VHH binders against o75319. Designs and how they scored, part 104

Target 1, 181 residues: o75319
Amino acid sequence: GNHIPERWKDYLPVGQRMPGTRFIAFKVPLQKSFEKKLAPEECFSPLDLFNKIREQNEELGLIIDLTYTQRYYKPEDLPETVPYLKIFTVGHQVPDDETIFKFKHAVNGFLKENKDNDKLIGVHCTHGLNRTGYLICRYLIDVEGVRPDDAIELFNRCRGHCLERQNYIEDLQNGPIRKNW

## First folded at step 7 (VHH)

Design y36 (framework vhh_6fv0_2)
Fold by ESMFold2-Fast, scan of step 7:
Structure y36 (fold): chain B 181 residues (1-181), chain A 119 residues (1-119)
Amino acid sequence: as target 1 above (181 residues)
Amino acid sequence: QVQLQESGGGLVQPGGSLRLSCAASGFTFDDYAMYWVRQAPEKGLEWVSTISYSGDSTYYKDSVKGRFTVSRDNAKNTLYLQMNSLKPEDAAQYYCAKLSEDWGLFDYRGQGTQVTVSS
């Protein structure tokens, strides 16, 4: 099926690389079957994603898909040279420790394997905002030692939209650091 | 508008089996993952099982793994839950639901179907 996600049109398709990191955030791409419901200016297919990233003089090396569905696009719609990782996350709750550790493991593995290039880790949920912003900021805080407010500000500026869920913001600011090990 | 109609509940003895059905209408059924949830007096609303929009992936609450099987027929807009080896702890009102992806709320939950397990 082909119904457009709620509020999907309200968000900028793709943000900017977060300086000092390998992260770029975007909303979910929609495969061609959705285009009949969209004006040309509203289209954001997997092809459009890669074109917009190329326009920023960047290159994707990994996509992490945080949506709890597979209906929006298929991995086969992506270039075969770009790895795709699915981490099912439900949007209303702060991601659990298992989900956080899976995300950290994937990021650390990518960085280890890509020391000799500058390819980006693309992260998205449906809107590329709450789940996406939470997990990126959690990584920066827990692994890179960034102060919570600095991580949130960096994400908000680069995504072009502010994290909306207060429980996510509160956990980032005041919650425990989830150490791997 | 959107409707979910559960059926197939009843009274069964411990170790018995029941097959629940959920007839969905008013939305594009094959666009949504579907869920079985239950409500028992000693606990609040509990998630029981999930099936992906295509039926390719299924997930279960630990206590029902190996006993319950979720399935769907997208051509008929119908969701099923086969329940085997029923235990007294499984007694509850059972509901089918679809989940708002980003909001995490169970939408279009119907009237439910009662499952009672007793001697």
Scores: ipSAE 0.005, ipTM 0.165, lowest interface PAE 10.7, mean pLDDT 87

Design y37 (framework vhh_6fv0_2)
Fold by ESMFold2-Fast, scan of step 7:
Structure y37 (fold): chain B 181 residues (1-181), chain A 119 residues (1-119)
Amino acid sequence: as target 1 above (181 residues)
Amino acid sequence: QVQLQESGGGLVQPGGSLRLSCAASGFTFDDYAMYWVRQAPEKGLEWVSTISYSGDSTYYKDSVKGRFTVSRDNAKNTLYLQMNSLKPEDAAQYYCAKWSYEYGIFDYRGQGTQVTVSS
């Protein structure tokens, strides 16, 4: 249905670029059909996303969509110049190794192909918080060698909201490093 | 241009205290977590302590917990390490560092400050 996701209005639309990385996190954009249920100041469409990124003097080069649904917006709502990757990720449970490897592959491939520019990797789930923060932090820990608490702090500061799911935090702090693909 | 300048090391007897300082410039100091790392003779580089960008969260290597205290003064772009109850095993060259997400390593560009613990 056209129902607004639970607590979606409680979160900032777009975070800040995570310094020293190419990551920026945001909550799911909602296509025009949702706007009848939103006040003007609450609207966050795909167009609004790109406008907010430009306001930060940044440019998106890739969007990774971690939601387990396609009802919020369509890839056709995005500019043709920005690749879109869908990784279906179930909420509430820690992402499995296949999901983690798909995410790492996409990020590594983007960075290799975009050495000559400063374009960002935009990552979102429904709230741009738990699944989004987990996979970004998992990448920083496993691939970049960042300490778990530092990765989590950097994400929380730049997103403007703290990771909420204890099982995600626990896996980041104490879980095994996933084999790099 | 990132610059880190450590000071405050010296020779102390076991049980003694030292306060290390790190003067940072060339980056927005209060946007970054900062670290103390050390390199002892014939040993690898060891992480010692972390302090969050705001100074509200601190973390320590198990062997230094309760003895070392990390702090920062964001207005002065300065990082500190208060070392109490020093042990011979703490003897090392101490460096302040920021994490390099681009390279996946500690960025410890300074000369470091030498800590010697002996009777």
Scores: ipSAE 0.000, ipTM 0.120, lowest interface PAE 15.8, mean pLDDT 86

Design y38 (framework vhh_etentamig_d1)
Fold by ESMFold2-Fast, scan of step 7:
Structure y38 (fold): chain B 181 residues (1-181), chain A 119 residues (1-119)
Amino acid sequence: as target 1 above (181 residues)
Amino acid sequence: EVQLLESGGGLVQPGGSLRLSCAASGFTFDDYAMSWVRQAPGKGPEWVSGISYSGDSTYYADSVKGRFTISRDNSKNTLYLQMNSLRAEDTAVYYCAKWDTDFGYLQHRGQGTLVTVSS
């Protein structure tokens, strides 16, 4: 059956925009079929996502879905005006270079095409924390030259939860910079 | 090195009860969802029950719902399965496994413990 992802209820649905960037992180939205297992205050559908973003006076221009499944919601559940990009990433392991490069390419392309607006790049995995935080921080470190500790602190503060996986934190702080063309 | 050691199996009469244990080591037990899986003679594996990392959420296959109770003690790195009202159809080797809920499949099952329900 459609069971709620493990620990999903423990995390805030959506963080705040990361100041100085176009990023906002959130946990995976769950389609209507999951709502039978949730209290009303626990529901976080694709519609709820857009309502919460609007409540912050922000607007999404791109969603990057990092989950390794299509079980949680369908792209068709999103407004047609918001592009959707799927990058399959496995949990618990640091994303490989191909995944990092795909993420960087998508972000750079969005920024070049959206110079005349202030729309956000929404990034999520299952909890919107480890894979999400890793890729956003990796982008800030490698492309924007942000110091690793500053990138991690900014993400943690804006997401409202700290990166949990030590291997992700270790790679960000001490791992190699992935230069991409 | 991940190690899972199941115990508590044995011969029991229909209607009886057994409690299975799984001692876990080699990983941070309270970071992972856990499951019980069984395999009856000549059949494929069947998922039985799952529990979240905190123990706050539990899940059961329809075949065991209302009869089996999964629980965990994170201070002891131990997973349990309380089996009540046992039936001949419950006869199987029971395995402890880490549960990757993002993929919907099990990782790193243990050696198993045999449960035989027979008069």
Scores: ipSAE 0.008, ipTM 0.137, lowest interface PAE 8.9, mean pLDDT 86

Design y39 (framework vhh_etentamig_d1)
Fold by ESMFold2-Fast, scan of step 7:
Structure y39 (fold): chain B 181 residues (1-181), chain A 121 residues (1-121)
Amino acid sequence: as target 1 above (181 residues)
Amino acid sequence: EVQLLESGGGLVQPGGSLRLSCAASGFTFDDYAMSWVRQAPGKGPEWVSGISYSGDSTYYADSVKGRFTISRDNSKNTLYLQMNSLRAEDTAVYYCAKGWEEDYGLPFDYRGQGTLVTVSS
């Protein structure tokens, strides 16, 4: 279906690069079929995503899609030069260790392969906020040794919206460091 | 006004089966994805399964994959959960929910009163 995700219009389409990292967060792009239900200024297609990132003088090298659906856009709507990775991530619960491990592995692999460039890892769920913010912050805390509150503040500032799920925030602040790199 | 009415719960032995139903009203049912969410005694809510608006795509939590089957009948505005090979840890109140986007949208905003499933010998 072509129904707009609930509250999707409430969020800024794309945040800014998180300084000191290769991460940029955004809400899910919606393919052409959704545009009939959107005003022109509300449209945010895969093409719009790349235009907005280019406007920031940035370039995507990887997209990680954390949504638990494939109805919003097709990987084929993305440039062939940008790898696409799907990690089906369930809401409500803090992502499990397998999901956290997959995310860390993908990020580490990208960084090893892209030592010679400044390309970004684009991460999104439906709103580009809770699942997205959790996994980015979890990576910064567990792999890069960033203090939890500093990781959360950095994400919130760069995304332009604060993490809203209390269980996610609690796990980031007080939960165990996941041992999988 | 969104209304969801769950039914089909009961007492069952380990290894047994139950089929849950959810009657939906107050919205265009076939325009929305639907989910099942459960809450075990003393624990927080856990998303169990989701289904696309058409019924063509289904999604499951790792804890229930291969055992539970979600389905829907858009002509009857009804969501189903077929639960097989039930385990003691499946004991919970099961809730029907509109949508499967669980971040920020408060996925429980549209849940009904739930139906109790007890798996015990």
Scores: ipSAE 0.016, ipTM 0.244, lowest interface PAE 5.9, mean pLDDT 86

Design y4 (framework vhh_6fv0_2)
Fold by ESMFold2-Fast, scan of step 7:
Structure y4 (fold): chain B 181 residues (1-181), chain A 119 residues (1-119)
Amino acid sequence: as target 1 above (181 residues)
Amino acid sequence: QVQLQESGGGLVQPGGSLRLSCAASGFTFDDYAMYWVRQAPEKGLEWVSTISYSGDSTYYKDSVKGRFTVSRDNAKNTLYLQMNSLKPEDAAQYYCAKWSEDYALFDYRGQGTQVTVSS
C-alpha cells in the first residue's frame, strides 16, 4: 500500500539553508506512484525537491534519509551525482548514541570532501522536523559549540516549523553533550 | 486522525468462542495490512495475527493457529478476529493495529476490547 504519511501535507516541503552551516531540511519526497493521491500543488517528488533547491540558488551534495522505511522513494529516484545515505531512525524516541555518531561521521566526511564547494547536506525524516531537527541541532551543539537554544531557533526559523517533540527539545537543552568526532 | 474501535469481547468459558470486530476510519483501510495484538495484565504487548491489505494472506502466533481466524471487509473498513476453543491463556485486552514503519511499532489507538476466559 502507498498511503500518504500522516500529517505530511501539513509541512512546508523544503526549508531554507541554515546560515553559517551546510544544512538544509525538508520533508520526505514521495515517488511518482503517490501522485494519484495528491493535488498538483501538493506533489513533492524527488524531482520536485531538486527543483526547489535549485530555485533557492543552492545545490545538494548529500542526502541523509532518517526514515525507518524504504517505501516513500528509492535512491534510484535521485540524480546519480548526489550521494544518498540511509540512517534508520525510529520516530518519537531520541536517536541513540550510535545513530548520533553515524550522523556526525557522515556530516564531517562530507565537509572534508566538499571544502572547495558550497554544496548542501540535505536531511529529512518523514516531516523533516523532529528527527531531522534533533540530529542537525545535536551536530551544531556537540561539534560546532552552538548554544542549544540558538541551534533550535536557527533550525525552527529556517525549516519554517518549530520542533514539536518535547523529549527531543529537552535532550538538546539539558541532555549530555555526545562525544565530538 | 486514525480511529480504531474494537468490540466483541466478553466473558467466555474455556472452549468457548468470541468474534472481535475493529471499525477503522481516518485512513485508507485497504492500503494497510492489519494486525491483532493483545496484552494481559502481567504481560507485555503480544502479536496475535496479521492480514494483508487485500485479505489474501494471513499469519498467526503459533499458540492460536487453528483456533483463531482473521478476516477483513474492505468495503466496510472492518477487521475481524474469530476466536474458537478459547483458553485461559487467551484472556487479554485485544487491540487492532496498523504497523507504523516510521515508529517501528503498532499504531493501536482504540481502547481495545476485553476478553476474559474463566472456568
Scores: ipSAE 0.020, ipTM 0.436, lowest interface PAE 5.7, mean pLDDT 89

Design y40 (framework vhh_etentamig_d1)
Fold by ESMFold2-Fast, scan of step 7:
Structure y40 (fold): chain B 181 residues (1-181), chain A 120 residues (1-120)
Amino acid sequence: as target 1 above (181 residues)
Amino acid sequence: EVQLLESGGGLVQPGGSLRLSCAASGFTFDDYAMSWVRQAPGKGPEWVSGISYSGDSTYYADSVKGRFTISRDNSKNTLYLQMNSLRAEDTAVYYCARWTEDYPTYFDYRGQGTLVTVSS
């Protein structure tokens, strides 16, 4: 099936790099089979993603795909030079500790391997907002010691949309810090 | 046309087991995550379990963890739910659903449902 995700058109395709970090957030790219359902100005393919990142004078070094599906695009649709990591997350639910730790380890590993460049970690879920914003903010809070409200504000400003799900916001503000076991 | 056809529901005693099946057609089954959703008498729908497109990742509601097992056979376009240690509170109509993270009930299409009654 090639149906467009609900509300996908309501969100900007790609945000801006979050200053002081290597993160950039975007909504899920849609492979060419979806383009018959989209006006030309609504298209956002994997190729469009890389073009928009280049327009910002940035370069992707890793994509972390948080969606629970492969139907939107396949890893083969991405340049071979950019690593792709799939972390399955269910929408509407705060990710469990195992998922949070996987995300943190992937980010830490990328940063360690990419000390000598300025390449970005691209993170997306379906809308590039709730799961994406949660995991990026969780990383900033737990690993980098950023205050929860500051992390959320930074993400919201750079993504161009505010985190919408109250359960994610509550967990970021009031939930426990998830440290290495 | 997307079709999801559930089977395997019935009456069982507390502590018993049932295996539900769902035959999928009208779409590329192995391109979609799938889920089971239930609705108990007089209650709203509850997401029960989900499985990734490949079957490599499974997820469960806390109420069923350790008792239910979701699985799929992509060669047969079939989704399964193995239900063990059944409780009276598991009584519900069980729906097979195409799992999408964007909908409140975690699906875009669902079947007609199969009734599971847990009673002595």
Scores: ipSAE 0.015, ipTM 0.283, lowest interface PAE 6.5, mean pLDDT 88

Design y5 (framework vhh_6fv0_2)
Fold by ESMFold2-Fast, scan of step 7:
Structure y5 (fold): chain B 181 residues (1-181), chain A 119 residues (1-119)
Amino acid sequence: as target 1 above (181 residues)
Amino acid sequence: QVQLQESGGGLVQPGGSLRLSCAASGFTFDDYAMYWVRQAPEKGLEWVSTISYSGDSTYYKDSVKGRFTVSRDNAKNTLYLQMNSLKPEDAAQYYCAKWSEDYYLFDYRGQGTQVTVSS
């Protein structure tokens, strides 16, 4: 299927870097085959992603793709210099501990290998909001010791959209801290 | 008018097998990834398996890998879950759902089919 994700047009393509972190969130890029269903100003290809990041004077060093499909774009559509990690997550439900661990491990590994630069970790799901915001906030809370409400506020402000799923928000505010590896 | 109708659940002994079905209507079935989720009496919803829109890619929760197989028949708008070597911890109400995207709502979830594993 070549269908545009529902509500995809409702969201800003790319947020701003979250200050004090290496995170930037965005919605899923759509490969060229989707552009026949989009007005020119609605297009957001992998190339458009990198152009928008450069317009903010930022540089991507890793992309973490949280979607449960590979139909939107292929890793081959990305520059060879930017590592790509696929972590399959289903929307609407809080990611399980294995998924949370994979995300934390990838982030920690990137930070360790990129101490001498300021490259960003780009994270996206379909809308770059609920799964994306949950995992970024979970990392900030569990690993960096940020208060849940502060993590959520920071993500919402920088993404330009507020986390929508109450189960995700509830887990972040009142759920257990995952003491992953 | 999106409708999902699960069937095939039942009571089995540990080590037994069941094949669940999900009949879908009200949307273009072959445009969406589909997934199976389950809920045990004292637990929240747990993701079990996903299959891509074409059927070419399948994904499983670690605890069911090698025992469960998801498949689909796009000509019949039907999703399947073959469950082998069932364990007591697999006992749950099983639901099928349209691929989640972030807008996915529980109103795409069907009524479910109950799987009971009793020794």
Scores: ipSAE 0.000, ipTM 0.154, lowest interface PAE 15.2, mean pLDDT 85

Design y6 (framework vhh_6fv0_2)
Fold by ESMFold2-Fast, scan of step 7:
Structure y6 (fold): chain B 181 residues (1-181), chain A 119 residues (1-119)
Amino acid sequence: as target 1 above (181 residues)
Amino acid sequence: QVQLQESGGGLVQPGGSLRLSCAASGFTFDDYAMYWVRQAPEKGLEWVSTISYSGDSTYYKDSVKGRFTVSRDNAKNTLYLQMNSLKPEDAAQYYCAKWYEDYGLFDYRGQGTQVTVSS
């Protein structure tokens, strides 16, 4: 089916940069074929994403796509100047260690290669909330040493929506640190 | 709230036929591919059939191909499974489901309808 994702319209398209980090979170952009099912004010294409980022005086250097599907947009719909990384992440379950390690590796690699600029790492799942928030917070806790409640509060504030999945929140607050280096 | 209600199950002899129905509500039925899945006692869920949102494409588990036919009536928000030449191995609780591809699992499955095949 070519349907709009459930609850997708309920979420702000793009959050704000998380201060002190290179992260910005957003919901999945939808390619042109979805526009027939959307009012003009509801449209959020790949082009719309980049326009909204520029409106915040920010620039994307990497997009990490956590959706478990490829139906929403194609990598080719993105500017050729912005690398795209797909990490297939199943919803509802806390991401497995391999997924967490892939995310951390991609972030660390980006930061190492982008020391001389201020470009952002854009992270999204379908709503840009649960899987997105989990992996960003997991990175801040495990790599940056941020206290779990502080990481969650920072994400919630900057995304404009609170993490919804209790199992994700519980893992962030009480789960083990995933060490892979 | 999304609701799926299966019906049409029952007891038949090997070689018999049953027609299952699934009444859908709480979502735009004609925007979704629909699925039939089944679960026999002591076994996990297994996929049986898929039908596209328009009804133009259908897919079947190898063991039921040629015997089962999935169809839908989008005006009535109803999914069907016509089961012919039933075998003892087809005995199971049958569920209709929509797939939430982003979750990688069946979402909003109904309560199911029981199919028993006995001599």
Scores: ipSAE 0.015, ipTM 0.346, lowest interface PAE 6.4, mean pLDDT 89

Design y7 (framework vhh_6fv0_2)
Fold by ESMFold2-Fast, scan of step 7:
Structure y7 (fold): chain B 181 residues (1-181), chain A 119 residues (1-119)
Amino acid sequence: as target 1 above (181 residues)
Amino acid sequence: QVQLQESGGGLVQPGGSLRLSCAASGFTFDDYAMYWVRQAPEKGLEWVSTISYSGDSTYYKDSVKGRFTVSRDNAKNTLYLQMNSLKPEDAAQYYCAKWLEDYGLFDYRGQGTQVTVSS
């Protein structure tokens, strides 16, 4: 089975760049084998992702894939010029410190190596919402000093959907700042 | 909303047989591999059997191989577990489940069906 992820059709394919940052969030692209279960207007392949980013006059420089599976698409389905990073992240639970540190390290490394351009860091989980929103907001809070409620509001507005997991929201609002080194 | 309703459990003597059923609704049943899992008192959740979305491939826990047979009727959205030669160690609450692959968890939302094996 090539089953479509539960509720995947309920979410917008791609959000907008989060102003003042290099982040853009989207739901997981689905490779060609999933097209049999989708109407043409529902398709969101890796090619469709890059077309939609281009339509916003943006360019991806890194994709961070937070899904706990490899069945949706292969890294080889992406342009060879765009780095792909897999961070296996289990849903429902707040990501652990190791996962948070891996995400922050990847973002910091990208920003250091891309000072001379305006390329974006694309982040996705299955829906591009809970794990994606948590890690982006955690980065903004811990590294950039953004207030938790402001980070969450910015993500929600730009993604076009609100973070749904109460445990994620509570950790962002009330949890400790994680030190990175 | 996903709904899974198990039935067919009961009390049998060692060596007896039971047939469990799981009525599924709220999702496209024939798109998912289905699972039987069980939990005995004061034990963790234990995987028992898997059946592919088409029914063409089946897999079993070593201790139940040759005794249990999983099957499905996709037209009826129903999963089955035929249990033969039941042993006291098979006594448990049995649940049908789908795999939440992205979460690494079984989705076993039903009430389960109780299997008791004693003489």
Scores: ipSAE 0.015, ipTM 0.392, lowest interface PAE 5.8, mean pLDDT 90

Design y8 (framework vhh_6fv0_2)
Fold by ESMFold2-Fast, scan of step 7:
Structure y8 (fold): chain B 181 residues (1-181), chain A 119 residues (1-119)
Amino acid sequence: as target 1 above (181 residues)
Amino acid sequence: QVQLQESGGGLVQPGGSLRLSCAASGFTFDDYAMYWVRQAPEKGLEWVSTISYSGDSTYYKDSVKGRFTVSRDNAKNTLYLQMNSLKPEDAAQYYCAKWSEDYGMFDYRGQGTQVTVSS
């Protein structure tokens, strides 16, 4: 147990807010038990996440956790004022329609409840890149009518890393729009 | 980078035995639970066995219980699968794997080792 996820150190902890949206992407925070395997400058705990968001003059209103594990941190490690939603999302494969609809419903619900504030939806998988980028871009394309290439460019720029999975990119660029049912 | 190299497969008659080995490198082997998975002709990937990072706990697919034994040597970064009383249904390409949290699935990167059971 308590092993650092593969390639986790290769990625920036937190991206920038995606302009014109309420999204911010980051890699998975690691609870205190992981810090024995990390140099001080490599640490990225739930507390570190909130400090980095505050440093950007932003505030989280929701965290959506796309990892297929509960090993990295517990919801109890987050402030009680910030809702946490777990969507178990298998990596490598393009997320199925059920997963896409769960994500869309969570985002739409948050936006309706938070019309009078500017709080962000924080989205992460293990690296905050492929599953995270896919679902955010899928939402922007399907719900907000953003052009696929524009959504991908916006995500890549703000995350500071480019989507790596070609099947995800191809689905975003050429795949069908998934209707929100 | 993670590397897994399986060996020990071959052709046996029904009721025969084989011992598979997996040499692991590129990660801290003793931090991970390890898995044996197999891909039979015309079947998807099947989980066969799990061993905890310490070796203290083992788990098996129902159809192999009592016939297969998984073990590990953390000093040598090696995983083993002792297969006894082999049946035609056990014929498959066998892979060692760790769980990939990024993929939400088994990380099996080696070439695998072929097990054939035939009279």
Scores: ipSAE 0.013, ipTM 0.323, lowest interface PAE 8.2, mean pLDDT 89

Design y9 (framework vhh_6fv0_2)
Fold by ESMFold2-Fast, scan of step 7:
Structure y9 (fold): chain B 181 residues (1-181), chain A 119 residues (1-119)
Amino acid sequence: as target 1 above (181 residues)
Amino acid sequence: QVQLQESGGGLVQPGGSLRLSCAASGFTFDDYAMYWVRQAPEKGLEWVSTISYSGDSTYYKDSVKGRFTVSRDNAKNTLYLQMNSLKPEDAAQYYCAKWSEDYGIFDYRGQGTQVTVSS
C-alpha cells in the first residue's frame, strides 16, 4: 500500500495558467499518508496545491480529476468551496467521445457560471501530462478553434513538460474534430 | 523502467512439480502486491495468485488452492510460485505482474515462462 505513482517525482507539481484560457494543469496531489515515502521538498498534498496556485496569484474554481483511481486523495481533502469533478479516464488510450464530451460540458458550464470572475479550472491525471494535456488541447481545438500545433505548444510551455504519447499527439493533429452542436 | 523476468518453467508429467521465479527491477518491489497470471494456448489472460507487499497475505484461484504456493523475497526483489500436483489444465505461459490502477490492468512486462503438463 501507499506506493508513489511511477515517475510522479519526475514532474513539476503545478504548471502555469495557460494564457488566454482558464486552464491550469498539475500532477495528482498525494494525501498525508504518502508523505512517509517523500522528502519534505517532494511533498505535494491538496493543501500544497492550493498554496502553489495562490503563490501564482491565481484561484481555483473547479478541479477535474482524470485518474482511474481514488487512492491518491479524497474530495474531502479539498476546500468545500472548490467543486470537484471525477472523470474516470484509463491511460494509454485516446479518451473516447463520451469522456471528451463530458469534459467539454464541464468546462462550458464552469465558464458560463464564472464569467464575472477569473477563477481557474484545474485539470490533473497522475502526471498532469498526457490525459490532462490531451483533453485541454482537444477543448481548445474543437471549441475555441485553436490550431492543433498552437494548442500543444501552449500546453507544453505552460505545463513545463511536453506531451509524451504519440497516439495522443497524432489524434490532436490529424484526428476528427468532436463537435456537439 | 519496470522489468520483470520469469524463469523455472518446463515440461512435467501430471502430478509433477515446478518452482517459478520472477526477478523484478526498476521499482520499489516491497511497495507492491504481486501477481501470477497465466495464458493457455486457447484462452485469455487468467489470474492465478496474489501476494501482498509484505508477504503476509496470499490469495489463489480456486482450482489451484492447496497445490500452488506464492511467496516473495523482498531483499532479493524476487517473486516465487511453487506448483505441486500439476494438472494438464495448468499448462500455460506464466507471467508475473503488478496491478496498474491507473490503467485498470495487470502490468506484465516479461516474456513469461512456459509450463507444459503432458504424459
Scores: ipSAE 0.014, ipTM 0.355, lowest interface PAE 6.7, mean pLDDT 89

Design z0 (framework vhh_6fv0_2)
Fold by ESMFold2-Fast, scan of step 7:
Structure z0 (fold): chain B 181 residues (1-181), chain A 119 residues (1-119)
Amino acid sequence: as target 1 above (181 residues)
Amino acid sequence: QVQLQESGGGLVQPGGSLRLSCAASGFTFSSYAMYWVRQAPEKGLEWVSRISSGGSSTYYKDSVKGRFTVSRDNAKNTLYLQMNSLKPEDAAQYYCARDTYYYDSRGYRGQGTQVTVSS
């Protein structure tokens, strides 16, 4: 089975860069084998991702893939020059501390190595919304000291869709700050 | 595609020396800073040394400073780690890695070479 993810068509392919940060969020790209199930205007391949980022006059420097599957596209479909990090994250559950630590470590490391440029950190899960929004907001809250409601509002505005999972929102607003990275 | 092949590990007595090598292919070696990283059983990856793309700047973890020397031969696409005065705590799997290793899952570190320090 080469089935399109549930509700995948309901979401915009790529959000806008989150101002004051290096983050941009998007839904999972789908490799060529999915094209037979999509109208031309619905296609969003890895190539389409890079084209849409370029159309915003931005450049990707890192992709963080939060999906719990490898079926949607292959890392080999991405340019060799753009790092790709896979963090297997189960949907519906708040990401565990190990996952949060890995995400923070990757972001901090990328930023340290990319001080001389303005390349973006692209983050996606299946829809580029709940797991993606959680980890980006968790980073902004825990590392950058952003107020939880401000981080969530910024993500929602720039992604073009609001975080949907109440347990994720509640953890961001009321959960402990994770500082052990 | 990017390939890194480590060699030179083995068993050595405390106070002994080993020289590790890493053969790189599939990328312009002279354009990237390189790392030596290590992992002991049930431990996370620990960086040991970094060398700039041209070899003019080197950095070391405090615990190995003065004992380890990193170098590179860009004409041979090879990275080296000279390890002197080896201690039991240096025992680990040693990997060479390109400068993006901790945020790139596409195998920009090699399979590693085992260093054992035992009397």
Scores: ipSAE 0.144, ipTM 0.610, lowest interface PAE 2.7, mean pLDDT 88

